# Ledger of designs, part 27: miniprotein binders against Probable RNA 2'-phosphotransferase (kptA)

Target 1, 222 residues: Probable RNA 2'-phosphotransferase (kptA), of Haloarcula marismortui (q5uxb8)
Amino acid sequence: MPDAVRRCPEDGFFEGDTCPVCDGAGTHILDGARRRQLSKFVSGALRHFPEDAGIEVDKAGWTGFDALRVAVERQYDWADAAALAGVIATDPKGRFERTGVGNEAGITTAGGRVRAAYGHSVDVTLDGTDDPVPATLYHGTAPRNVDSIREAGLKPMSRQTVHLSESAAAAREVGRRHAADPVVFVVDATAMQSDDRRIVKRGTETYTTDRVSPVYLSLLEK
Key: E = the ipSAE of ESMFold2; O = the ipSAE of OpenDDE; V2 = 0.75 times the mean of E and O plus 0.25 times the DockQ between their complexes.

## First folded at step 23 (miniprotein)

Design u4 (at its last read DockQ between E and O 0.06; V2 from the best seeds 0.00; counts 0 for: placed apart)
Fold by ESMFold2, look of step 24:
Structure u4 (fold): chain B 222 residues (1-222), chain A 80 residues (1-80)
Amino acid sequence: as target 1 above (222 residues)
Amino acid sequence: SKLVYIVFEGDPEELERAIEEILKLAKEYGGEVRYYWQDGVVWILIKGISEEAAEKIAEKVKELAEKLGLEVEIRIMEES
């Protein structure tokens, strides 16, 4: 269960009991249960079903913060601009990006644009980033997929891109959400980049690419 | 007409079973269904159904979630 979201008047939104900057208590915005509930709706709306949620995303995945606020308020009678801003600002996995408000993204409850940082099933093109890419990345999957992946490589399937993890442990955790006993592939990211394959960091521990040919893959020994 | 918004979270085997049962249920009531599965979460949207059908579906989905040990959110809304 995630921590509650609170708001410091000077320093913006934070999770937990005390502001990490000023040590003040701030004001309560959302409990953990509602934080999770709202995060799931916002993630789904931005990634998968924007039209059904009552928003429009552009070709780069952006929607207006104020339009998203209206959709959130229609969905939940307890939600408001502060709740939405707080969920976005405190997300522990970097699921959301906000632009168009300068350095006020962690503070303001109005204006700007918002998008999911990764995970889209709708047709969007995300801009790249200059964040460094580890030499080795990982992909967790169900055992039933191993033969297909070993033969054909990794493909986006129902998403726009292939998602890779920063560590074997992270890949196993992600894979465990899809299978009880996941298998982990090791990805030679250095070789991919040497062959001009683009890999981009999204969020805190996720990297994306278009596909991974079998030549870059090996199984992680259990 | 109504939209039923369903979000499941839990173990993958139970999520797969929930999807199968909801697709069957949506067909029984003539609803259009889409689902998305990502990061241990399943979103299911059932559209084009009456309020009465939506209420019946919501009751069955709640029972299913309890049976499968899944965390669930269910909301019935006007179709946008």
Scores: ipSAE 0.762, ipTM 0.931, lowest interface PAE 0.8, mean pLDDT 88
Fold by OpenDDE base, look of step 23:
Structure u4 (fold): chain B 222 residues (1-222), chain A 80 residues (1-80)
Amino acid sequence: as target 1 above (222 residues)
Amino acid sequence: SKLVYIVFEGDPEELERAIEEILKLAKEYGGEVRYYWQDGVVWILIKGISEEAAEKIAEKVKELAEKLGLEVEIRIMEES
């Protein structure tokens, strides 16, 4: 279970029992269980079913914080603006983006816009970034997909883009969510970029691309 | 009409079985069903059903989760 979310009056939201900046206790916002529940709902709402969640997302995937807050409060009687802000601010995988609320340390419990950083099934066009892309990336998948990938490459399925991981370990972890014994493909990101194939960093260890041709792929041996 | 919001987590093979069973269940009660599978989490939405049907579905989903050893969250909401 994830750590609790707390808020330091000076340093903002943090996970755990002690502020990583000033060592203060802060104020309790959410326990780990509620944090997880809320995070899953917000992720689903922003990525997959905004209308059913009671929100609207624009072409770039943005929704108003206040609109999302209303949806969250309708979903959970224990949730409020601080809970939502805390979940967004402390997400370990960088799944959320929030703007219009000042500096990162001073994120408030109101205002601004929120979107998922990646993983959308709804039709959105995300901004590009200038973050450097590693020479090698990885993709975790189920063994049953190996032959298809070797033949046709990586293509979006339920989401709009192919998700790539920064490390083999991270890729394997992603794959474990779909198979007991996942396999990892190695992606030649340098070659892709040399061929004008765009790869964009999104989450902490996540990169996205439209497709990966088999010519850039090799199976990593366990 | 009601919307049943279901979230599963657990073993991937069991998640697959859960999805199959919920699809059948939704069809039985005449509901529209969509599901999403990402990062080890499965969201299932069943729409266009009565309150009575939603309650029955919720009960069956709980039983299924227990049977398959899955973590589950179920919420019945007003359909927007």
Scores: ipSAE 0.786, ipTM 0.950, lowest interface PAE 0.6, mean pLDDT 88
ESMFold2, look of step 23: ipSAE 0.756; ipTM 0.931
ESMFold2 (binder alone), look of step 23: mean pLDDT 85; pTM 0.821
ESMFold2 (binder alone), look of step 24: mean pLDDT 84; pTM 0.818
OpenDDE base, look of step 24: ipSAE 0.772; ipTM 0.954
ESMFold2, fold request of step 26: ipSAE 0.752, 0.754, 0.730; ipTM 0.931, 0.932, 0.923
ESMFold2 (binder alone), fold request of step 26: mean pLDDT 85, 85, 85; pTM 0.828, 0.827, 0.827
OpenDDE base, fold request of step 26: ipSAE 0.768, 0.755, 0.743; ipTM 0.952, 0.953, 0.951
ESMFold2, last read: ipSAE 0.705, 0.722, 0.761; ipTM 0.916, 0.916, 0.923
ESMFold2 (binder alone), last read: mean pLDDT 85, 85, 85; pTM 0.821, 0.829, 0.824
OpenDDE base, last read: ipSAE 0.761, 0.755, 0.755; ipTM 0.953, 0.953, 0.954

Design u5 (from o2 with P13A V42I; at its last look DockQ between E and O 0.80; V2 from the best seeds 0.74)
Fold by OpenDDE base, look of step 23:
Structure u5 (fold): chain B 222 residues (1-222), chain A 81 residues (1-81)
Amino acid sequence: as target 1 above (222 residues)
Amino acid sequence: SKLVYIVFEGDSAEELERAIEEILKLAKEYGGEVRYYWEDGIVWILIKGISEEAAEKIAEKVKELAEKLGLEVEIRIMEES
């Protein structure tokens, strides 16, 4: 279970019991259970089913914070602007982006726009970033996919992009969600970039690309 | 018509797959349109175009299935937009 979300009046939203900046207690916003519940809904709404959630996302994946707030309040009686702002501000995987509010630390509970940082199944075009890309990235998958990947590489399936992990451990974690004994492919990101293949950092541990040719892939031995 | 919002969460891929399969069958039985999304151990399932009575029955069956499979589940019945 994730930690609770609290808000420091001076330093913004944080997870846990103590403000990491001033050591204050802050104000309780959400317990761990509701935090997780709300996060899953917001992720789904922004990535997969905006219309069913009662929101609209533009071509870049953005929706208004207030529109999303209305949607979450309809979904959960206990949800409000502070709950939504807190979930967005404290997400450990960097799943969300918020703009137009000045401080991304989550001091404000209104205004601006929100989008998912990655993982969309809906048709969106995300902007590029200049974040550095590691020389090596990883992709976790089910053993049954190995032959297909060796022949055709990695390609988007139900998502807009291929998701790559920063570490083998993270890749295995992703893979374990889809298979009991996942396999990990090693991606030569340096070679890809040298061949003018774009890789973009999105979440804290997630990188995305359009596709990965087999020439850049090797199976990591356990 | 109603929309049934279902979220499964678990560490067993096999159990999640089984859950999806059973819900697809259930949706078909009640004449609902179904979509599902699966990422990082979380499965969202949306069933649309069903009556309130059907939605309630589906919710009950989903709860029973989750218990049987040992999955965490959230179920919401919403007005279809």
Scores: ipSAE 0.726, ipTM 0.945, lowest interface PAE 0.6, mean pLDDT 89
Fold by ESMFold2, look of step 23:
Structure u5 (fold): chain B 222 residues (1-222), chain A 81 residues (1-81)
Amino acid sequence: as target 1 above (222 residues)
Amino acid sequence: SKLVYIVFEGDSAEELERAIEEILKLAKEYGGEVRYYWEDGIVWILIKGISEEAAEKIAEKVKELAEKLGLEVEIRIMEES
């Protein structure tokens, strides 16, 4: 269960009991359960069903913060601007990006635009980031998919990008949500980039690309 | 008409797949349009174009299903937007 979200008047949103900057307690914004609930709704709305959630995303995946606030307030009677801003600012996985508020992104409860950093099934084109890409990335999958991946490579299917993990352990963790004994593919990211294939970091340990040809893949297990 | 918003979460892909299968059957039974999305242990399911009465019955069955499968679930019935 994620930690509660609190707010320091001077330093913005934080998780846990005390502000990491001033050591003050701040004001309670959301408990962990509501934080998780709201994060899932916002993720789904931005990635998969913006119109059903009552928002519009542009070609780059952005929606207005204030429009998203209206949608979350309609969804949950306990939600407000502070709840939304707090979920975005404290997300432990880097699921959300916020722009148009300058150096106030971790503090302000109004203005700017928001998008999901990854996971879209809607038709969007995301800007690249400058974050470095590791030489090796990983993909965890169900054992039943091994033959198809060896033959066809990794494909995004239904307009989602291919998601890659920073480590074999991370890939296994993700894969355990899809199979009890996941299989991990090793991805030669250096070779991909040498061949002008674009890989972009999305969140703390997640990278995305449009496809991974079989020549870049090898099976981690023996 | 109504929208049923369903979010399952769990660490078992098999149980999440079962939940999806059962919800697709329920949507068909009540004539609802269904879309689902699956991302890293989370499944969102939207069932649209149904009456309030059908939505309530679906919500009851989904709650029972989540308990049976040991999955965390959120269920909300809303106006279609």
Scores: ipSAE 0.725, ipTM 0.919, lowest interface PAE 0.9, mean pLDDT 86
ESMFold2 (binder alone), look of step 23: mean pLDDT 85; pTM 0.824

Design u6 (from q6 with E80K S81R; at its last look DockQ between E and O 0.68; V2 from the best seeds 0.73)
Fold by ESMFold2, look of step 23:
Structure u6 (fold): chain B 222 residues (1-222), chain A 81 residues (1-81)
Amino acid sequence: as target 1 above (222 residues)
Amino acid sequence: SKLVYIVFEGDSPEELERAIEEILKLAKEYGGEVRYYWQDGVVWILIKGISEEAAEKIAEKVKELAEKLGLEVEIRIMEKR
């Protein structure tokens, strides 16, 4: 499917050429390049540098949609409320959460609050979710990190939490951003939860936890 | 005083690391305060406390660096108010 964001007047924002509900073409909101630019700016602002981006986030990570819109419009002359709403509504990895607009989040271009679902370096506390946690999760990393991880486990390092992937394939994709030949650890999420370790789903395929002790880790064999 | 916003994206962590190192040196040359964040193949770099002329020079050099390293880049000179 194309990366562009379009808007159906009846069904809201979608990516691709035709609305998945009514097959209409909708109106064009953003091409793929601008979608990627805006997604990165919004992700960075919500996760890492809200003050520098001109927004404030509360303890739970929320900022006002309209305040975020103003910050975005200040930086991108092509951006508007529809562009921001569209990037949030169609994000393929569930990077953003929107509340305070009922079930209109995929349609409305005003109101409510927005936060990053994961990835924060700023001090926030995110509530858990009711979504089930798979028995097994995965972590992709550079080969040079294997000995350290086997010895000390997975730590958040520069982020608030450890990020885990729902599949080995997703973990390899993450790991390839750190090394050409990534290594994947298998995480025994069932054992962690049996030991009262909290794991929560963030986004479409990302899970977070505070730390993974070596006892829950093994290397994924080819 | 201007804020330089730089975002790199790429598949090579080695080239992203090189970009970070070069921009840290560049920010020091112009007396800028720098912070960066690296997550999921994306690096955000913010350079603060520099003149508009310095920001423009930094933007030119960063653009050249991105081409040399084969990285996708966005560079913005943001007005801090």
Scores: ipSAE 0.713, ipTM 0.914, lowest interface PAE 1.0, mean pLDDT 86
Fold by OpenDDE base, look of step 23:
Structure u6 (fold): chain B 222 residues (1-222), chain A 81 residues (1-81)
Amino acid sequence: as target 1 above (222 residues)
Amino acid sequence: SKLVYIVFEGDSPEELERAIEEILKLAKEYGGEVRYYWQDGVVWILIKGISEEAAEKIAEKVKELAEKLGLEVEIRIMEKR
């Protein structure tokens, strides 16, 4: 179960019992269970089923914070603007982006726009970032996919892009969601970039690309 | 017309796959349109175009299935948008 979301009046939203900046207790916003529940709905709405959730996303994946708030409040009678703002601001995987507000910490409970940072199945075009890309990235998958990947590389399936992990451990964790004994491919990101293949950092440990050719892939030995 | 919103979480991909298969069958039985998404250990299933009565029956069966498979489940019945 994730930690509760709290809000420091001066330092903004945080997870846990104590503000990481001033050591204050802050105000309780959401317990861990509701945090998780709301996060899943918001993720799904922004990535996969905006129309069914009652929101519209533009070509860059953005929706209005207030529009999303309305959808959240319809979905859950306990949810409000503070709950939504708190979930967005404290997401551990960096799944959400918010703009058009006074601070990056999401202290404000109104205004601005929100989008998923990655993982879309809906047709969106995300803008690039200037974040540095590690020389080596990783991709976790099921053993049954190894032969296909060796032959055809990594291709987007239900998502718009291929997701790559910053570490082998993170890749394995992704793979465990789909297989008991996941395999990890090593991606030569340096070589890809030298060949003008774009890789973009999205989440805290997630990178995205359109496709990875087999020439950049090797299977990590266990 | 109702929309059934279903979210699964679980550690066993086999159990999640089974849940998806069973719910797809269930949706077909009740004449619903079904879509599902599997991402980051979370499965979303949306069933649309069904009556309120059908939605309630589906919800009950999904709950029972989740319990049987040991999966965490959230079920919401909403108006179709």
Scores: ipSAE 0.767, ipTM 0.943, lowest interface PAE 0.6, mean pLDDT 88
ESMFold2 (binder alone), look of step 23: mean pLDDT 82; pTM 0.774

## First folded at step 24 (miniprotein)

Design v1 (from u4 with P12A; at its last look DockQ between E and O 0.88; V2 from the best seeds 0.78)
Fold by ESMFold2, look of step 24:
Structure v1 (fold): chain B 222 residues (1-222), chain A 80 residues (1-80)
Amino acid sequence: as target 1 above (222 residues)
Amino acid sequence: SKLVYIVFEGDAEELERAIEEILKLAKEYGGEVRYYWQDGVVWILIKGISEEAAEKIAEKVKELAEKLGLEVEIRIMEES
């Protein structure tokens, strides 16, 4: 269960009991359960079903913060602008990006635009980042998928892109959502980039690409 | 007409079974269904149904979640 979200009037939203900047207690915004519930709705709305959620995303995946706030308030009677801003600002996976509010993205409860950083099934084009790509990346999956992945490679399936993890441990954690004993593929990102295949960092530990040919894949031994 | 918003979180085998059962349920009531599965979460949207059908679906989905041991959120909303 994630920590509660609190708000410091000068330093913005934080999780846990005390502001990491001023050490003050701040004001309570959301408990962990509602934080998780709201994060799931916002993720789904931005990635998968924006129109059904009552928002529109542009070609780059952006929607207005205020439009998203209206959708969130319609969805949950306990939610408000501070709840939405707090979920976005404190997300531990970097699932959300916010722009158009300058240096106040972690503080303000109005204005700007929001998008999911990754995971879209709707048709969007995201600009790449200049963050370096590790030589090796990882993909965690259920054992039942191994034969198809060895034969056909990694494909986006229901998402727009393939998602890769920064470490074997992270990949295994993702894979455990699909199986008790997940299997991890090792991805030769250096070889992919040498062949002009694009890999982009999204969020804190997630990387995306459009597909991974079998020649770049091997099973992690362990 | 109504929209039923369903979110499951849990283990993959139970999530797969939940999707299968809800697709059958949506067909029984003539609802249009879409679902999305990502990172241990399944979102299911059932659209184009009456309020009475939505309430019955919600009851059955709640029972299904308990039977499968899944966390679930269910909301009945007005279709935009």
Scores: ipSAE 0.731, ipTM 0.922, lowest interface PAE 0.9, mean pLDDT 87
Fold by OpenDDE base, look of step 24:
Structure v1 (fold): chain B 222 residues (1-222), chain A 80 residues (1-80)
Amino acid sequence: as target 1 above (222 residues)
Amino acid sequence: SKLVYIVFEGDAEELERAIEEILKLAKEYGGEVRYYWQDGVVWILIKGISEEAAEKIAEKVKELAEKLGLEVEIRIMEES
């Protein structure tokens, strides 16, 4: 269960019991259970079923914060602007982006736009970033997929892009969602980039690309 | 018409079984079904069904979740 979301009047939203900036208690916003529920709904709405959630997402994946708030309040009678803002601001994996609210994005409960940073199944075109890409990336998957990947490489499935992890540990965690004993592929990101294959950083530890040819892949030995 | 919003979390094998059963259930009640599987979370949406059907589906989904040991959230919503 994730930590509760609280709000410091001066420093903004945070998870846990005390503000990481001033050590104040802040105000309780959401318990861990509701935080998780709301996060899942918002992720689904922004990535997969915006129309069903009652929002519109533009070609870049953006929706208005206020529009999303309305959808959230319709979904959950306990949810409000603070709840939504708190979930967005405290997401540990950087799943969400919020803009148009100045330097107080972590405090404000109104205005601006929101989108998912990655993981879309709906047709969106995300902006590129100039964030550096590590020489080596990783991909976690189920053992049953090894032969297919060796033959055909990594391809988008339910998502628009292939997701890669910054570390083997992170990749294993992703893989555990699909199998008890996941395998990890090593991705030669340097070689891919040298061949003009685009890799873009998304979130805190996720990188995305259209496809990964088998020539860039090797199975990490256990 | 109603929309049934279902979210599952749990082991991959149980999630797969849950999806299969929900697809059958949706067909039984004449609903349109879509599902998304990402980051250990499964979203299932069943659309185009009556209130009565939605309630019956919700009940069966709860039973299924208990049987499979899955965490589940179920919401019956107005279809947009």
Scores: ipSAE 0.754, ipTM 0.948, lowest interface PAE 0.6, mean pLDDT 89
ESMFold2 (binder alone), look of step 24: mean pLDDT 86; pTM 0.835

Design v2 (from u4 with V41I; at its last look DockQ between E and O 0.84; V2 from the best seeds 0.78)
Fold by OpenDDE base, look of step 24:
Structure v2 (fold): chain B 222 residues (1-222), chain A 80 residues (1-80)
Amino acid sequence: as target 1 above (222 residues)
Amino acid sequence: SKLVYIVFEGDPEELERAIEEILKLAKEYGGEVRYYWQDGIVWILIKGISEEAAEKIAEKVKELAEKLGLEVEIRIMEES
């Protein structure tokens, strides 16, 4: 279960018992269970089923914070602007982006726009970033997929892009969501970029690309 | 018209079984069904069904979740 979300009046939303800036207790916003529920709904709404959730996303994936708030409040009678803002601000993997609220994005409960940073199944075009790409990236998957990947490489499935991890450990964690004993592929990101294959950093640990040819892949040895 | 919002978490093999069963269930009640599987979470949406059908589905989903040992959230919503 994730940690509770609290709000410091001076420093904004945080997870846990004490503000990481001033050590204050802050105000309780959401327990771990509700945080998790709301996060899942917001992720789904922004990535997969905006219309069913009662929101509209533009071609870049953005929706208005207030519109999303309305959808959240319809979904859960306990949810409000603070709950939504808190979930967005405290996501550990950087799944959400919020803009249009200045430097107070961490404390404001109104205004601005929100989108998922990655993982969309709906048709969106995300802007590129200038973040450096590591020489080596990783992809976690189920053992049953090894032969297919060796033959055809990594292709988008339900998502628009292939997701790569910055570390083998992170890749294994992703893979565990699909199998008990995941395997990890090593991706030669340097070679891909040299061949003008674009890789873009999205989340804190996530990189995305359209496709990875088998020539850039090797199975990580145990 | 109602929309049933279902979220499953748990063992990947059990999630796959759950998806299969829910697809059958949706067909039985004449609902449109979509599902998404990401980050160990399965979202299933069943729409175009009556309130009575939605309630029946919700009950069966709860039973299925218990049988398969899955965490489940179910919400019956107005279809947008």
Scores: ipSAE 0.774, ipTM 0.954, lowest interface PAE 0.5, mean pLDDT 89
Fold by ESMFold2, look of step 24:
Structure v2 (fold): chain B 222 residues (1-222), chain A 80 residues (1-80)
Amino acid sequence: as target 1 above (222 residues)
Amino acid sequence: SKLVYIVFEGDPEELERAIEEILKLAKEYGGEVRYYWQDGIVWILIKGISEEAAEKIAEKVKELAEKLGLEVEIRIMEES
């Protein structure tokens, strides 16, 4: 269960007991249980079912922060603008991006736009940044998927993009949430980029691409 | 009509069983179902059902989550 979210009036939202900037205690915003609950709803709404959640996302995945706040407040009577801003600002996986508020994204509770950084099943196109891409990336999966992946490669399936992990350990952890005994594919990201395949960093340790041809895949031997 | 919002979190084998049971349950009550499975979380939306059907579905989903040892959130919302 994640830590509670607190707010420092000068430095913005943080998780845990003390502000990492000023060491002050701040004000309590959201306990860990509600933080998890809200994060799941916001993730689902932005990635998978925006219309059912009462929001619209544009072709780049963006929705207005204030529109999302209204949807969140409709969903949970305990939620407010600070709860939403706090969940977005403190997310440990970088699941959410916020723009249109300059350097105030970790502080302000109004304005700007929000999107999921990755994981969309709705039809969006996410432009990347110039962040470096590791030479090797990884994909964790259920054993039942191995034969199809070896034959056809990695496809987005129910998402708009293929998701890759920065390390074998991260990939294994992702795979364990889908199978008790996951397998890990090694992805030759250098070869992919040499062949003009686009790979973009999303969040803190996730990378996305359109597809991964079998020629770039091998099973992690361990 | 009503929408039932269901979120499960837990072991992947139990999540798979929950999805299978809820698909059967939605068919029994005539609901249209969509689900999304990502990062150990399953979102399930059941739409196009009466308030009475939504309440019965919510009750059965709660029982299923308890039986399978899954964390669950269930909300009944207005669809129209």
Scores: ipSAE 0.742, ipTM 0.924, lowest interface PAE 0.8, mean pLDDT 88
ESMFold2 (binder alone), look of step 24: mean pLDDT 85; pTM 0.828

